# Designs tried in a protein design chat: VH-VL binders against b7kms5. Part 12

Target 1, 80 residues: b7kms5
Amino acid sequence: DTFETVRNTIRIESEVDESLRQLCHEERITKETWLEAAYLYLCEKPEELAQVIQLAQERLSQRKAIADYKRAKTMQERFL

## First folded at step 14 (VH-VL)

Design yc8
Fold by OpenDDE, fold request of step 15:
Structure yc8 (fold): chain C 80 residues (1-80), chain A 121 residues (1-121), chain B 106 residues (1-106)
Amino acid sequence: as target 1 above (80 residues)
Amino acid sequence: EVQLVESGGGLVQPGGSLRLSCAASGFTFDDYGMNWVRQAPGKGLEWVSTIRWDSGSTYYADSVKGRFTISRDNSKNTLYLQMNSLRAEDTAVYYCAKDIFRFDSWTLDYWGQGTMVTVSS
Amino acid sequence: DIQMTQSPSSLSASVGDRVTITCRASQSISDYLNWYQQKPGKAPKLLIYAASSLQSGVPSRFSGSGSGTDFTLTISSLQPEDFATYYCQQSDSFYTFGQGTRLEIK
């Protein structure tokens, strides 16, 4: 098989990463092929895609909030 | 295309006030934190202030705390910096810069071209 | 406050040279480190984020490495357009910049 790929680096929340890793191991697949398959599947499922997008937006908001809290806390610890 | 355009710079006397604006376009403004960063002539970069995307919190460098106020109007896609009690050492090019969140870290991925503020008698 | 110290403050190099700039944080900042390029009269431009991730549109000759307190920016083969001032920036406690490294033509 010949096809072009792009190398990506991602950070996944630890609990989710562990769960996904376990799943991939059990099913003898990779995170890469899982992501590809999941995305392609959702592309054909507009309602499910919308739900996943909403969930992803919420998760992003939470991650940003956490990071923002961390830097604020760091500032407080250093400037007070 | 992301664009940030600062305005409001000029000459002001010590103790005076000035209000800077930054007009943002090319992205969803209210999704991102915004920053002011300044650069004195011939010097390095200094972070001045940050306002969160939700406008719920503002943060300031010690050098400007109590004198400067960062704010935003999401309906106008505009960032502001109210500068009071200006000092000579506040003389600088003031940049507005956009936050981006990647890899659980913050980065200033886009900057305006800056507006010059000169505090002098 | 987190202090960022770059080395060197200035250096001269020739086109084609391999150039390395270092940045040290006064305390650990994990990989919350960014690199910017600034040319005279222009706004800073993001080169590297998260210590080692290349910003889109930035040539692959730029690379970053490091974690904790010590970081490096490397230009594998210097091009004419690379002569500028470079800044490291921590993002662990909002933002603090190094004093800058002026890269000038030899």
Scores: ipSAE 0.700, ipTM 0.912, lowest interface PAE 0.7, mean pLDDT 95
Fold by ESMFold2, fold request of step 15:
Structure yc8 (fold): chain C 80 residues (1-80), chain A 121 residues (1-121), chain B 106 residues (1-106)
Amino acid sequence: as target 1 above (80 residues)
Amino acid sequence: EVQLVESGGGLVQPGGSLRLSCAASGFTFDDYGMNWVRQAPGKGLEWVSTIRWDSGSTYYADSVKGRFTISRDNSKNTLYLQMNSLRAEDTAVYYCAKDIFRFDSWTLDYWGQGTMVTVSS
Amino acid sequence: DIQMTQSPSSLSASVGDRVTITCRASQSISDYLNWYQQKPGKAPKLLIYAASSLQSGVPSRFSGSGSGTDFTLTISSLQPEDFATYYCQQSDSFYTFGQGTRLEIK
């Protein structure tokens, strides 16, 4: 029998990652098992899943706005 | 599923004008920034212009500032490039390309087939 | 003004070879670096984003590495469909492309 896994790369805000790392250490789990458990748990809870999705959308919008600002500032700074 | 189809290229005299269009389908157009990238015959790729998803900001390469205007009509899923005061050095295939924000960075994930602009007497 | 320099400009190789293409930025661009493949008469196709992340549908024989100013695209075992021109592109300040590397049949 096999436990099939996929290797992925993700980028997490450093303070969130540190908090998650600490939680996983205290609970003696891994980030991988936390992500799997969180998703599987929420699959059966439509209203809670919707709240998480809304927060994820807000976080994505914030990260996109920051990145847009940074690329525009980098272009401006080639003269300064 | 994503399609980008450029049109409006052709032969034009130096100092002339031309308007390019890019019809987009297969994605939510107003969620993404759009770009024009050009390639002179036998040469490499050169970024020309970017327009933000909501038309809030436009950006241009120094080589085209003041001569080219990027715009979009989100109700028609169409990107435009108005090219004025054309020069021989503007001769190129012009591609439209879709911007995507992913992994905290910007990438041109889909490109059209390109439309040829020739500036010659 | 971020300049991107690719090396080599042209490369001849055989099917099955391991090939390496390098890209140097004139200033640090962190990992804001993309790689594209372009076949003659066709539009460019995204291969790698954020220096090392493979675009969906790209074969695993392609890989990218590097950060800061020096970046590498590697094809571990060259296939007939891999003969094309490859471009690096910085995305730290909108976009600047390298001059391209033409990979052709030996």
Scores: ipSAE 0.264, ipTM 0.796, lowest interface PAE 3.8, mean pLDDT 89
Fold by OpenDDE, fold request of step 15:
Structure yc8 (fold): chain C 80 residues (1-80), chain A 121 residues (1-121), chain B 106 residues (1-106)
Amino acid sequence: as target 1 above (80 residues)
Amino acid sequence: EVQLVESGGGLVQPGGSLRLSCAASGFTFDDYGMNWVRQAPGKGLEWVSTIRWDSGSTYYADSVKGRFTISRDNSKNTLYLQMNSLRAEDTAVYYCAKDIFRFDSWTLDYWGQGTMVTVSS
Amino acid sequence: DIQMTQSPSSLSASVGDRVTITCRASQSISDYLNWYQQKPGKAPKLLIYAASSLQSGVPSRFSGSGSGTDFTLTISSLQPEDFATYYCQQSDSFYTFGQGTRLEIK
């Protein structure tokens, strides 16, 4: 079968990335097929999907906070 | 469709004050940080100020710190820039620009068409 | 403050040309680098984010590369609508722009 793909670059938290890489290696799958399968699975599981979305929102909030702190810190350091 | 429309620009004397507004539509305004960026005639772009999505933090360029105040009214989907003690070097087109967070950093993905501020005697 | 320096400040090119613009940061900014296009009398338009990611809707002839302090914007085959001023922007410490590169028709 042939199918079209879209190239995506993603940035994953290092600990999660390592864990996922290890899982994919052990299960003889790829991160790509893992993401596809996980998403499609969750699309059929509304409760689980909602939970994952919530977790994703929380993680995003944390990432924003960290980034905001970094740039604020950099800005403040110029006055030291 | 994301739209940002600046207003409030005009001619003011040095030492004067002016308040700019930016009306936002086409996206959930209170989910995103907003920015002011200015451009003097024939010159490059200069970041002026940033306000967080939760209005909890504001940031300013050194050139405007203490004189300008960024604020927002999420109920009106409007961003503001209060400019006091204006100087000739503040003369510029002022753009409002929307943040987007990707790859652990921010990018200005949408801009208004700008409003011109002229400070002269 | 992080200073951004573009090279060249201006260049003339013809339709179909390959064009490369360089941007250098005064300190490492990782890949927190964006490229914007601005046409006269218009607001800047985002082209590239995170140094090499193409913004949605931007033609594939635009590409970005680099990390740390040195970055490049490349237009593989210049089109008439590409004549404009281009700015690099660091987003490591809020925002700082390069001085701009004016791309004009030869």
Scores: ipSAE 0.694, ipTM 0.912, lowest interface PAE 0.7, mean pLDDT 95
Fold by OpenDDE, look of step 14:
Structure yc8 (fold): chain C 80 residues (1-80), chain A 121 residues (1-121), chain B 106 residues (1-106)
Amino acid sequence: as target 1 above (80 residues)
Amino acid sequence: EVQLVESGGGLVQPGGSLRLSCAASGFTFDDYGMNWVRQAPGKGLEWVSTIRWDSGSTYYADSVKGRFTISRDNSKNTLYLQMNSLRAEDTAVYYCAKDIFRFDSWTLDYWGQGTMVTVSS
Amino acid sequence: DIQMTQSPSSLSASVGDRVTITCRASQSISDYLNWYQQKPGKAPKLLIYAASSLQSGVPSRFSGSGSGTDFTLTISSLQPEDFATYYCQQSDSFYTFGQGTRLEIK
């Protein structure tokens, strides 16, 4: 079988990335195939998918809040 | 399709006031921060103000702080810019622009076509 | 405050040329750098985000590189529709734009 792939760059929280990397190493899989498999599995599990989506939304909100705080702080520090 | 349409621009005397609007469609408005960016005739781009998606916290460039007020009405999918104590140097095309959060930072991925504000006696 | 300086302010080139525009930040902004294209009478269009990531729908002849303080936008083979003004923008502390680079037909 042949298939085409799309190259993606993602930025993952360091602790999660390390844990995932270790898992992939132990299970002799790649991060790419893990993501593909996880997504395909969840597509067949609507309740579990909803839970993962909610978790992802929460994590995104946290990332946004942190980044927004940082830039706001930087702006304030400009006048100190 | 994401659309941003600015309105409210026009001619105003120094010291006057003007209120700009930006009608948004094609995306979940209340999920994104919104911005105003202006461009004086023949000049570059200048960030003016940002309003957050959640708390509604607002931020301003030093050049407009104390004079301009950014706000939003999520029920109307509309962004506003109240401009008071206008000066000649505020003359510019005013763009509304949508935030996108990627790689732990923000980018302005969609812009309106802008509305012209002219401050002159 | 973070200042962004582009070089050159203007340049002339021909269709098919390789063009490079540089942008320098007054302090390190990591990879929080975006590139925009603006044509006369039009709103800016996002080309590159995070210094090197191509925005969806943007031709692959556009590329970005750099981190810290020095960044570059490259057009590998200039097309007629590429003549415009280009702006770099830091997003480390809200937004600050470079002064722009006007790309004209030679």
Scores: ipSAE 0.676, ipTM 0.906, lowest interface PAE 0.7, mean pLDDT 95
Fold by ESMFold2, fold request of step 15:
Structure yc8 (fold): chain C 80 residues (1-80), chain A 121 residues (1-121), chain B 106 residues (1-106)
Amino acid sequence: as target 1 above (80 residues)
Amino acid sequence: EVQLVESGGGLVQPGGSLRLSCAASGFTFDDYGMNWVRQAPGKGLEWVSTIRWDSGSTYYADSVKGRFTISRDNSKNTLYLQMNSLRAEDTAVYYCAKDIFRFDSWTLDYWGQGTMVTVSS
Amino acid sequence: DIQMTQSPSSLSASVGDRVTITCRASQSISDYLNWYQQKPGKAPKLLIYAASSLQSGVPSRFSGSGSGTDFTLTISSLQPEDFATYYCQQSDSFYTFGQGTRLEIK
């Protein structure tokens, strides 16, 4: 009878999360409804979706590079 | 459909060498790090080696450092493990496993079915 | 190195039971902890990543919890296909696996 929801955990950069939290408060919406609306909106806008995907790829690459450096440094320290 | 197929296992004498291969398909191979993980008969899992997606860095467990060399050929979607100076304790099923970065952490999300290496006199 | 200790090493249970397997790290690994299932003669299969995130296609009866040094895998209602060996694995410093927990039918 009702739409099923999925419970998930995500990690958002703290400055971005703070800004998003303020926006949602001001607009009287929630982060989950914002996320759903943003995705549904972009699905119908190929050029805008491509720009968001490019930014997401850049942020992912940066996070991945930092994480790779950290695990390699942690391994070196654990052999001391 | 992600598929990882290991080959090159067999029987070898102590001190000998083998080269393992892992053929990858169903994903963009050069976007992902790759790993070898082994399992001795009746025993648990042991990480052996990791190679970065671009071959920029390689990492090894202490038990194989200096004897094993991980490599990849991204034009052939193939991961390799050159195993030299083999010892009886290297006897195991060797799995190829795909490294994935998500949720700011590393995970082995897909595994091959393995190839058996037996080191025996 | 980071040592991973699973408990129990083996466990007998009946279909329908709630099963809990624990994993302790020798030092804090935040939430960099994965769980794998391995059935006899098969390769390991990822169940849980980042301590509590369910891998796509894994039944919701599986769940993970914990952070720091103590982690749990829970199967809420055991099914016949769940009899297998389960491994925890830290991903903070490449990879170290626990010794495994064999889950058998009682």
Scores: ipSAE 0.243, ipTM 0.780, lowest interface PAE 3.9, mean pLDDT 89
Fold by ESMFold2, fold request of step 15:
Structure yc8 (fold): chain C 80 residues (1-80), chain A 121 residues (1-121), chain B 106 residues (1-106)
Amino acid sequence: as target 1 above (80 residues)
Amino acid sequence: EVQLVESGGGLVQPGGSLRLSCAASGFTFDDYGMNWVRQAPGKGLEWVSTIRWDSGSTYYADSVKGRFTISRDNSKNTLYLQMNSLRAEDTAVYYCAKDIFRFDSWTLDYWGQGTMVTVSS
Amino acid sequence: DIQMTQSPSSLSASVGDRVTITCRASQSISDYLNWYQQKPGKAPKLLIYAASSLQSGVPSRFSGSGSGTDFTLTISSLQPEDFATYYCQQSDSFYTFGQGTRLEIK
């Protein structure tokens, strides 16, 4: 009864990770089973899935904008 | 699936101009920053220029600043490099390369096959 | 300008050998370090991103490690197709490449 799995790495915001880690510990589950369960649950709920996708898009856009600003600032600062 | 095809290279005299093009396919072009990277014959890689996914910002290596202009036409999925006041040291293969943002970092995940620019009298 | 220094400049090794290439940044770049492979007459190909993450489709014999200023690319069991030049590249301030390491297979 071995499930076929794929090894992946992800990077999440520290405060979110800490909160998620605490939740998983309290509920005696793992981050990977939480992620799988959340996706499977939302697949049957189109309106809720759309809300999650919109939030994910907003967070991605914010992360990209911050990262673009940081690399431009890093280049500027090396000439100061 | 991702394809980047450069064109517009050739022989030009010092002080001359060339315009390079890069045709992109297999991804949503306006979601990604684009880059030019060059390689002189027998030498290493040198970043030349970056343009933001929405053309909101452009960035240049000091060696080309003021002479080269990066641009893009998102309706045609095409990246450009206008090269003016060319010098012998600009002789290189010019690669088009796609940015990707993942794990909060930037990477050049796909590269074209390059177009050769030769600046010689 | 962030200077990237690779070592060695060239290396000769046999099929099956474990190969290590190092890269040093002139200042801390956290884990914003990528590795590329370039075969003769071809465009560079991404191998490793974020210092240690393996690009999709790259064989697992390739691995990356390090953070800050010192980084390592390792090929655990060298194959004939690994003949190439390898470049490290910082992505903290746009892009700077190391000078390259040419790997020859005996």
Scores: ipSAE 0.287, ipTM 0.797, lowest interface PAE 3.4, mean pLDDT 90

